# VH-VL binders against q0aze0: the designs that were tried, part 251

Target 1, 268 residues: q0aze0
Amino acid sequence: MKIILVNNRFKENTEKKAQEIAGQLSALNVEVIIDNGLDEPYAGTVDFIMVLGGDGTMLRAARRYGQRAIPVLGVNMGTVGFLSNIEINELAEYLPLILREEYSLEARMMLEVAVFQQQSLLTRVFCLNELLLRSNSPRMLSFALEISGQKLEPYRGDGLIVSTTTGSTAYSLSAGGPIADPQLDAFIVTPVASHIINKRPLVVSPEREISLHLLEEREAIIGIDGQIKMDFGAENRVLIKRAPHPLLMVNLKAKPFFTSIDRSLQRQ

## First folded at step 11 (VH-VL)

Design Q49 (framework fv_bermekimab)
Fold by ESMFold2-Fast, scan of step 11:
Structure Q49 (fold): chain C 268 residues (1-268), chain A 124 residues (1-124), chain B 107 residues (1-107)
Amino acid sequence: as target 1 above (268 residues)
Amino acid sequence: QVQLVESGGGVVQPGRSLRLSCTASGFTFSSYGVHWVRQAPGKGLEWVAAISYEGSNKYYAESVKGRFTISRDNSKNILFLQMDSLRLEDTAVYYCAKDRIYYGSGSFYGMDVWGQGTLVTFSS
Amino acid sequence: DIQMTQSPSSVSASVGDRVTITCRASQGIKSWLAWYQQKPGKAPKLLIYAASNLQSGVPSRFSGSGSGSDFTLTISSLQPEDFATYYCQQDNYFPLTFGGGTKVEHK
């Protein structure tokens, strides 16, 4: 059995706990690979991924390993979040279940984002929450949004978010998008500070392809899960579709989505 | 230099066939949708046909449906228009034109590069 | 098919004049309209795309406006090289369609 421990090296308690857990797993003859975010993703075959940290660490793990159909468990290290399943102080209780593979899996859709510069593929990345197109200057953007070959009226404003249902509670929510049941597969398309007052968020089939390009040269950025940032200009094009594989999230403990959302929204 | 060069025009008899070619150079032909646009002597522009970058989607003006066939050979950077059952009203200069946006399969966004045109006319 | 009606069919103007050309679509085409310039014996040249966006290399005296069904091309101060025929073209629906053209000729 080989397990990847994903952590944030720059948080002292997370690094210490990762080493402690690695030692415990090694004593049980489990091979452990530590991914602290500084190196390339581990290229070999693994059986399980344990993420020690907050939602940001889980998003990195999903981006690096989500397409491999490997179970991923989020272990919370003290911050409230939506992507962890158990708390760190519960890990000892659940570790035997993990090693015996006594858990259920929840599939979460991911985005495949292809960014082109001129005719060349600049990058292809996968993400769990969203792609954000935003202005990087005080000037608003003018851009074309195409959904499965249908050209919508050009957007004018600060940007656009294309989100998964998992991402519905992240940036899309802040921009006025709907809260989506993560058991649904859908894209949520949420405008950011549109100059046209009646632009509404769209909920569309995950089988659709979405494309974006700027209609005039502006300083803009593409952001992915709030962690990857790329310059975006009039010679760039983005194509977004459902990723080939969902992220397989481990459920060891019932975490009621709607109760968690309700609690979060009540606290302002 | 980005350019398109048409060839294959000439004098034909009504009811016959003619094949036009358009050779692309100076850009990645296989990444762009391309169009045929014609202009009758002393008349305005008329869009004839278009083909997506991979060749999977083809579009035609109603006046040429069933008579004209658009195709492309991306390995040779050539666009074709096969014109069957030619009529006197097909008399025109035929231009090929590149779409502005790359990797368009269902939509086009303006034609930014044009060839010089090739004349199709009929003998009396 | 979407019918594109241009007006006027021709206009006589002098260097330095402001020239306005209009284009009307028979149904809504959003902002998906391009403008082209054609000089005698030459291929058309793209001036404006998506109703109001200036193509690279086109002088700033050219501007486009409008959305839905009514569109305008404006030349703010006509230059000698601007005497030509101008065409609008919608790319929102298949088949793509051009307007009938507007000839800008010397007064």
Scores: ipSAE 0.668, ipTM 0.857, lowest interface PAE 1.7, mean pLDDT 90

Design Q5 (framework fv_bermekimab)
Fold by ESMFold2-Fast, scan of step 11:
Structure Q5 (fold): chain C 268 residues (1-268), chain A 124 residues (1-124), chain B 107 residues (1-107)
Amino acid sequence: as target 1 above (268 residues)
Amino acid sequence: QVQLVESGGGVVQPGRSLRLSCTASGFTFSSYGVHWVRQAPGKGLEWVAAISYEGSNKYYAESVKGRFTISRDNSKNILFLQMDSLRLEDTAVYYCAKDRIYYGHGSFYGMDVWGQGTLVTFSS
Amino acid sequence: DIQMTQSPSSVSASVGDRVTITCRASQGIKSWLAWYQQKPGKAPKLLIYAASSLQSGVPSRFSGSGSGSDFTLTISSLQPEDFATYYCQQDNYFPLTFGGGTKVEHK
């Protein structure tokens, strides 16, 4: 059995705990690869991915490994979030189940994002939450949104979010998007500070292809999961579709999504 | 430099066929949708047909549907218009034009590069 | 098919004049309208796309406005090289359709 242990290098406690867990797993004849974010993703075959940290660490793990169809477990290290399943102090209790592969999996859709400069592919990335297009200055953007070859009325505002259902509680929520059951597969298209009062978020089939490009030159950026940032200009184009594989999230104990989000909304 | 050059125009008899070609240079032809637009002598522009970058989607004006066939050869950077059952009303200069957007899937966003045109006319 | 109606069909103007050309679509086309300039014996040149976006290399004296069914091309201060025929073209519906053209002639 080979396990990738993903942690955040900027949190000393998580690095130390990752080394302790790696030692414990090695004593059980499990090969451990530590990914602290400094190196390229591990290229070899693995059986399981354990993420030590908060939602940010899980988002990085999903971008690096989510398309490999490998079980991914989120282990909370004292940060509150939606993507972890167990607490670090519960790991010893659940470790035998992990090693015996006695758990259920929840599939979470991902986005495939291809960014072009002119006709050349600049980058292709996968993400779990969203792509954000936003102005990088006080001036609003004017941009074209196309869904499966259908041109919508141009968008005018500070930007646009194209989100998965998992991402519905991230930036899309802050911009006025709906809360979506993560069991559903759908794109959520949420305007950011639209100039048009009646511009509403759209919920569309995950089989749709979405494209974006600027209609006039502005200082803009695209953001991926709040972690990757790229300049975006009128010569750029982004194409978004459902990624070939969902992220396979490990469920060892019930995590009540609707109860958790309801409490969060009531605290507003 | 980005360039389109039409060829294949000439004098034809009504009811006959003619094949127009448009050769592209200076850009990645296979990445762009392309159009045929015609203009009768002393008249305005009329859109005729378009084809997506990969060749899968083809679109025609109602006046030519069933008579004209648009196609492309991306390996040779050539756009074609096969014109069958020609009528006097088809008399025009035929332009090919590149769409602004690369990798468009059935959507077009303006024609930014045009050829010089090739004349199709009819003998009495 | 979407009918595109341009007015006027011709206009006589002098260098320095402000010239306004209008285009009306028979149905709503959102903002998906382009403007082209054509000089005698030459191919058309793209000036404006998406109703109001200026094509790279086109002088700032050209501007477009409008959405839905009513559109305007404005030349703020006509130059000698601007005497030409201007066409609007919708790309919201198939078939794509052009307006009948507006000839800007020397007074």
Scores: ipSAE 0.650, ipTM 0.839, lowest interface PAE 1.8, mean pLDDT 90

Design Q50 (framework fv_bermekimab)
Fold by ESMFold2-Fast, scan of step 11:
Structure Q50 (fold): chain C 268 residues (1-268), chain A 124 residues (1-124), chain B 107 residues (1-107)
Amino acid sequence: as target 1 above (268 residues)
Amino acid sequence: QVQLVESGGGVVQPGRSLRLSCTASGFTFSSYGVHWVRQAPGKGLEWVAAISYEGSNKYYAESVKGRFTISRDNSKNILFLQMDSLRLEDTAVYYCAKDRIYYGSGSFYGMDVWGQGTLVTFSS
Amino acid sequence: DIQMTQSPSSVSASVGDRVTITCRASQGIKSWLAWYQQKPGKAPKLLIYAATSLQSGVPSRFSGSGSGSDFTLTISSLQPEDFATYYCQQDNYFPLTFGGGTKVEHK
């Protein structure tokens, strides 16, 4: 059994806990690879991924490893979040179940984002929450949104979010998007500060292909899961589709999504 | 330099066939949708046909459906228009034109590069 | 087919004049309209796309406005090189369709 342990190097308590857990697993003849986010993703085959941290650490793990069809468990370190399944103080209780593979999996769709410079593929990135297109200046953007060959009325505003249902509670929510049951597969398309009256979020089939390009030269950026940032100009084009593989999230403990959302929204 | 060059026009008799070609250079031809647009002598522009970058989607004006076939050879950077059952009404200068957007999935966003045209006329 | 009606068919103008050309679609085409300029014996040149977006290299005296079914091309101060025929073209529906053209000629 080989396990990748994903943590955040810049949180001292998580680094110590990662080393502690790695030692416990090694004593049980489990090979442990520690990914603190600074090195290249581990290139070898692994059986399980354990994420120690908050939602941000889970998003990084999903981007790095989500397309490999490997079970991923979120272990909360005391930060409120939506992507963890168990708390760190519960890990000892559930570790035997993990090692015996006695758990269920929840499939969460991911986005495949392809960014082109002129006609050449610049990069291909996978993400769990969303792609954000936004203005990087006081000027509003003018851009074209195409869904499966259908051209919508041009968008005028600060930007647009294309989100998974998992991402519905992240930036899409802040921009006025709906809260979506993560058991559903769909793209949620949410405008950011549209200057066109009545531009509403759209919920569309995950089988659709979405494309974006600027209609006028502006300073803009593409953001992926709030962690990757790329410049975007009129010569760029972005294509978004459902990623080939969903993220396989480990379910050891029933965690009611809607009560978690309700509590989180009252805190905000 | 980005350019399109049409060829294959000439004098034909009604009912005959003719194949037009359009050779592209200076850009990645395989990434763009391309169009055929015609103009009869002293008349306005008429859109004839278009083909998506990969060749899977083809679109035609009603007046040419069933008679004209658009195709492309991305390995040679050539666009074709096969014109069958030609009519006197098909007399025109035929232009090929590149769409503005690359990797369009069956939508077009304006024609930014045009060839000089090739004339199709009928023998009387 | 979407019918594109341009008016006027021709306009006589002098250098320095403001010239306005209108284009009406037989049904709504959103903002998916382009404007082209054509000089005698030459291929058309794209001026404006998506109703209002100026093509690179086109002088700022050219502007487009409108959405839905009614569109306008404006030349704010006509220059000698602007005497030409202008065409609108919708790309919202197949088949794509052009307007009949507006000839801008010297007064």
Scores: ipSAE 0.720, ipTM 0.880, lowest interface PAE 1.4, mean pLDDT 91

Design Q51 (framework fv_bermekimab)
Fold by ESMFold2-Fast, scan of step 11:
Structure Q51 (fold): chain C 268 residues (1-268), chain A 124 residues (1-124), chain B 107 residues (1-107)
Amino acid sequence: as target 1 above (268 residues)
Amino acid sequence: QVQLVESGGGVVQPGRSLRLSCTASGFTFSSYGVHWVRQAPGKGLEWVAAISYEGSNKYYAESVKGRFTISRDNSKNILFLQMDSLRLEDTAVYYCAKDRIYYGSGSFYGMDVWGQGTLVTFSS
Amino acid sequence: DIQMTQSPSSVSASVGDRVTITCRASQGIKSWLAWYQQKPGKAPKLLIYAAESLQSGVPSRFSGSGSGSDFTLTISSLQPEDFATYYCQQDNYFPLTFGGGTKVEHK
């Protein structure tokens, strides 16, 4: 069995804990690869991915490894979030189940984002939560949104979010989007500070292709999962579609999504 | 710098064929959808046809569908309009025009660059 | 086909006047409307796209407004070079269609 341990190099406690867990797994004849974010993703074949950290670390793991159709387990290190399944102090209890492959998997859709400049593909990235298009100046954006080639009313405002259902509780929620059951596959299209009073979020089939481009020359940014940032100008176009593979999340313990979101909303 | 130049217009007899050309310079021709728009003497503008940047999607006005064929040669930066079964009602100045957006296959967003036009007329 | 109706067909104006041209679509076209200026013997020039976005290089005295079926082009203070014919054009539906034109003439 070969396992990737994903952790956050900026948190000393997670690095120390990753080394402890790697030692424990090696003692059980498990080959361990540590990914602390410094190097390129591990290129070899692995059987399991264990993510030590909060939602941010899970988002990084999903972008790096989510398209490989390998089980990914989120282990919480004290940060409140939605993407972990067990707590770090529960790992010893569940480790035998992990090693015997006695768990269920939940498939979570991902976005494929392709950014073009003229005829050239500049980048293709995958993400678990969302793509954000936003203004990088006090001036509002004017942009075109197409869904499966259909031109919608032009958007005028600060930006737009295209989210997965998993991302419904991330930035899309903060911008006024709906809370979606993460077991559903859908795009959620949420306006950011629209100038049009009655502009509403859209829930769209994940089989649709979404296209965005600026109608006027403005200084704008594309953000991916709140972690990657790219400049976006009038000569750029972005295409968004369902990624080829969902992220396969490990379920070792019942995680009550609706109870968790209800508590989160009461705290905000 | 950015320029479109039409050619191929002239005096023809009804029922004949004519091929118009439009040569592009000063921009990446292969990245833009392009249009043919005509204007009869003393009349308004009439959109005729458009072609996507790669040439795979073609669109026509109902009045010319089945008679006119739009095509492009991206290696030569040239747009064509093959006009078959010409009628007196096809008398017009024919303009080529570039769409505003890159990679327009099913959508167009206004025409920002126009040629000077080429006249198509008929003799008795 | 979407019919685009412009009003008026012609308007007589003096330099300094505010000129308003209206365009009506036979059905809703969202905001997907462009405005063009054409001078005698010349090709059309794009002024406005997406109903209200000013094309680069076009003077700020030109402005567009409207959505759905009713659209307006305004010239806030007419200049000598603005005497021309103006056309609206929808790009929401195929075939693309132009209005009949509005001629802005010397009074």
Scores: ipSAE 0.537, ipTM 0.793, lowest interface PAE 2.6, mean pLDDT 90

Design Q52 (framework fv_bermekimab)
Fold by ESMFold2-Fast, scan of step 11:
Structure Q52 (fold): chain C 268 residues (1-268), chain A 124 residues (1-124), chain B 107 residues (1-107)
Amino acid sequence: as target 1 above (268 residues)
Amino acid sequence: QVQLVESGGGVVQPGRSLRLSCTASGFTFSSYGVHWVRQAPGKGLEWVAAISYEGSNKYYAESVKGRFTISRDNSKNILFLQMDSLRLEDTAVYYCAKDRIYYGSGSFYGMDVWGQGTLVTFSS
Amino acid sequence: DIQMTQSPSSVSASVGDRVTITCRASQGIKSWLAWYQQKPGKAPKLLIYAASSLQDGVPSRFSGSGSGSDFTLTISSLQPEDFATYYCQQDNYFPLTFGGGTKVEHK
């Protein structure tokens, strides 16, 4: 068995804890690769991915490895989050189940985001939560949104979020989007401070293709999962579609989504 | 530099066929949707047909549906309009035009580069 | 088909004049309207796309406004090179359709 341990090098004692866990796994004849985010993703074949940290570390793991159809387990290191399944102090209890492959998998859709500069592909990124287009100045953006060949009325405002259902509780929620059952596959398209008051979030089929481009030159930025940022201008174009593979999340214990979100919500 | 050049126009008899060509240079032709637009002598512009960048989606004006066929050869940077069952009403200068947006998924956003046009007319 | 009606068919103007051309769609086309300029014997040139966005290289005296069904092209201070025919064109529905044109001519 070969396992990748993904950790966040910027959290206190996370590297030491990763090494400790790697030692325990090696003692059980498990080959371990540690990914602390500094280098390119591990290119070899692996059987399992264990993510040590909060939601941010899981988002990074999903971008690096989510398209490989490998089971991914979120192990919380003490932070509150939605993407972990067990706590670090529970790992020893569940480790035998992991090694015997005695767990269920939950498929979570991902976005495939292709960013172009003129005709050239600038980058292709997969993400678990969302793509954000936003103004990087006091001036509002004017941009075109196209869904499966249908042009919507141009958007004028601070930006737009294209989210997975998993991302419905992340930035999309903060921008006024709906809370979605993460077991559903859908795009959620949520405007950010639209000039037109009645621009509402859209929930659309994951089979649709979404494209964005600016209608006039502005200082704008594309954000991916709140972790990757890049400049976006009128010469750029974004194409968004459902990623070829979902993230396969390991479920070792029941974590009731609706009860969890209900407890975490600040009542307005 | 960025250029579209039409060819293939000429004098034709009603009921015959013509194939127009449009050769692209100075830009990545295969990335853009392209259009045919015509203009009868002394009259206004009339959109005729368009084809998506990959060639899989084709669109036609009602006046030419079933008679005209748009196609492209991305390896040669050339757009075609096959015109069958020509009528006197098809007399016009035919322009090819590039869409503004690259990799459009079947929508168009304005025509920013135009050729000089090729005249299709009929003998008496 | 979406019918695009331009008015007026022609306008007589002098250098320095403010010229306004209107375009009406037979049904709502959102903001998906372009404006083109055509000089005699030449191909059309794109001036404005998405109703109000100025194409690169087009002078700032040209502006577009409107959404839905009613659109306006304005030339704030007509220059000698602006005597031409102007066309609106919707790209919201197939088939794409042009207006009949407005000729801006010398007084």
Scores: ipSAE 0.664, ipTM 0.851, lowest interface PAE 1.8, mean pLDDT 91

Design Q53 (framework fv_bermekimab)
Fold by ESMFold2-Fast, scan of step 11:
Structure Q53 (fold): chain C 268 residues (1-268), chain A 124 residues (1-124), chain B 107 residues (1-107)
Amino acid sequence: as target 1 above (268 residues)
Amino acid sequence: QVQLVESGGGVVQPGRSLRLSCTASGFTFSSYGVHWVRQAPGKGLEWVAAISYEGSNKYYAESVKGRFTISRDNSKNILFLQMDSLRLEDTAVYYCAKDRIYYGSGSFYGMDVWGQGTLVTFSS
Amino acid sequence: DIQMTQSPSSVSASVGDRVTITCRASQGIKSWLAWYQQKPGKAPKLLIYAASSLQSGVPSRFSGSGSGSDFTLTISSLQPEDFATYYCQQENYFPLTFGGGTKVEHK
């Protein structure tokens, strides 16, 4: 059995805990690869991915490994979040179940984001939560939104979010989007500070292709999962579609989505 | 420089066929949708046909549907208009034009580069 | 087909005049309308796309406005090089359709 332990290099406690867990697993004849974000993603075959940290660490793990159809377990290190399944102090209890592969999987859709500069592919990224197009100046954007070849009325405002259902509780929620059951597969298209009062969030089929480009030269940025940021201008184009594979999230412990939302909203 | 050059126009007899070509240079032809637009002598502009960047989607004006066929050869940077069953009302200067946006799946966003046109006329 | 009614068909103007050209669609086309300028014997030039977005290199005296069914092209202070025929064109529905044109002529 080979396991990748994903942790955050900048959290000393998580690095030490990852090394401790790696030692325990090695004693059980399990090969461990530690991914602290410094190196390229591990290229070999693995059986399981264990993410030690908060939602941010899980988002990074999903971008690096989510397309490989490998079980991914989120282990919370004390931060409140939606993407972890168990707490770190529960790991010892659940390790035997992990090693015997006695768990269920929940599939979470991901986005495939392709950003072009002129006609050349600048980058292709997979993400779990969302793509954000946002003005990077006090001036509002003017841009075209296309859904499966259908042109919508030009958008004028501060930006747009294209989110998965998993991402419905992230930036899309802050912009006024709906809270979506993550068991649903859908894109949620949420305007950011539109100057037109009647621009509403759209919930569309995950089989649709969404494209965006600026109608006027403005200072804008593309943000992916709140972690990747790149400049976006009138010569850029972004294409968004459902990624080929969902992220396979491990369920060892019942975690009702709606009670988790209540807890999170009451805290902050 | 970005350029489109039409050719293949000339004098034709009613009922015959004619093939127009439009050669592109100075941009990545295979990334853009392209159009045919015509203008009869002393008259206004009339959109004729368009083709998406990969050739998957083709669109026609009602007046030419079933008689004209738009196609492209991205390896040679050439746009074609095959005109069958020609009628006197097809007399016009035929322009090819590039769409503004690259990789459009089936939508167009304004024609920013135009050729000089090629004239199609009929003999008596 | 979407009928594009352009008015007036011609206008006589002097250098320095404000010229307004109107275009009406037979049904709603959102903001997907372009404006073109054509001089005798020449190919058209794109002036404005998406109803109000100015094409690069086009002087700021040209502006477009409108959405839905009613659109206007305005030339705030006519210059000698602006005497030409102007066309609107809708790009919301296939087939794409042009207006009949407006000729801006010397008085």
Scores: ipSAE 0.715, ipTM 0.877, lowest interface PAE 1.4, mean pLDDT 90

Design Q54 (framework fv_bermekimab)
Fold by ESMFold2-Fast, scan of step 11:
Structure Q54 (fold): chain C 268 residues (1-268), chain A 124 residues (1-124), chain B 107 residues (1-107)
Amino acid sequence: as target 1 above (268 residues)
Amino acid sequence: QVQLVESGGGVVQPGRSLRLSCTASGFTFSSYGVHWVRQAPGKGLEWVAAISYEGSNKYYAESVKGRFTISRDNSKNILFLQMDSLRLEDTAVYYCAKDRIYYGSGSFYGMDVWGQGTLVTFSS
Amino acid sequence: DIQMTQSPSSVSASVGDRVTITCRASQGIKSWLAWYQQKPGKAPKLLIYAASSLQSGVPSRFSGSGSGSDFTLTISSLQPEDFATYYCQQDYYFPLTFGGGTKVEHK
């Protein structure tokens, strides 16, 4: 059995805990690769991915490994989040189940984002939550949104979010998007501070292709899962579609999504 | 540097066929949708046909549907318009034009580069 | 087909004048309208796309406005090189259609 442990090197206690867990797993004849985010993703085959941290660390793991169809377990290190399944103090209890492959999997759709500069592919990235297009100056953007060959009225405002259902509780929620059951597969298209009256979030089939380009020269940025930032100008184009593989999230215990979100909204 | 050059126009008799060509240079032809637009002497512009960058989607004006066929050869950077069953009403300068956006499979966003045109006319 | 009606068909103007040309679509086309300038014997030149976006290299005296069915091209202060025929064109739905043109000529 080979396991990747994903952690955040910039959190000192998390790095030490990762080393402790790696030692414990090695003693059980499990080969361990530690990914602290500094190197390229591990290129070899693995059987399981254990993410030690909060939602941000899970988003990084999903981007790096989510397309490999490998079980991914989120282990919370103290921050309340939506993408972890167990707490770190529960790991010892659940480890035998992990090693015996006695768990269920929940499939979560991902986005495939291809960014072009003129005709050349600049980057291709997979993400779990969303792509954000936003202005990087006080000036609002003017941009074209195309859904499966259909042109909508140009968007004018601070930007747009194209989200998965998993991402419905992230930036899309802050911008006024709906809370979506993560068991559903759909794109959620949420305007950011639109200056056009009655621009509403759209919920569309995950089989649709979405494209964006600027209609005028502006300083804009594309953000992916709140972690990757890229300049975006009038010569750029972005194509968004459903990623070939969903992220396979490990369920070792029931996680009550709707009660969790309800409590979060009451605290805001 | 970026240019389109039409050829193949000439004097033709009604009912005959003619094939127009448009050669592209200075840009990645295979990435852009392209159009044929015509203009009868002393008259306005009339959109004739368009083809998507990959060649799979073709669109025609009602006046030419069933008589004209648009096609492209991306390996040679050439756009074609095959014109069959020509009528006196088809007398015009024929322009080819490049769409503004790349990889637009289902939509077009304005024609930013145009050729100089090739004249199709009829003898009596 | 979506019919594009331009008015006026011609307008006489002097250098320095403000010129407005209107274009009406027979049905809603959102903001998907382009404006072109054509000088005698030459190919058209794109001025404006998406109703109000100025094409690179086009002077700022040209502006477009409107959405839905009614659109306007404005030349704020006419220059000698602006005497030409202007065309609107919708790219919202196939077949694509041009307006009949508006000739801007010397008084």
Scores: ipSAE 0.664, ipTM 0.857, lowest interface PAE 1.8, mean pLDDT 90

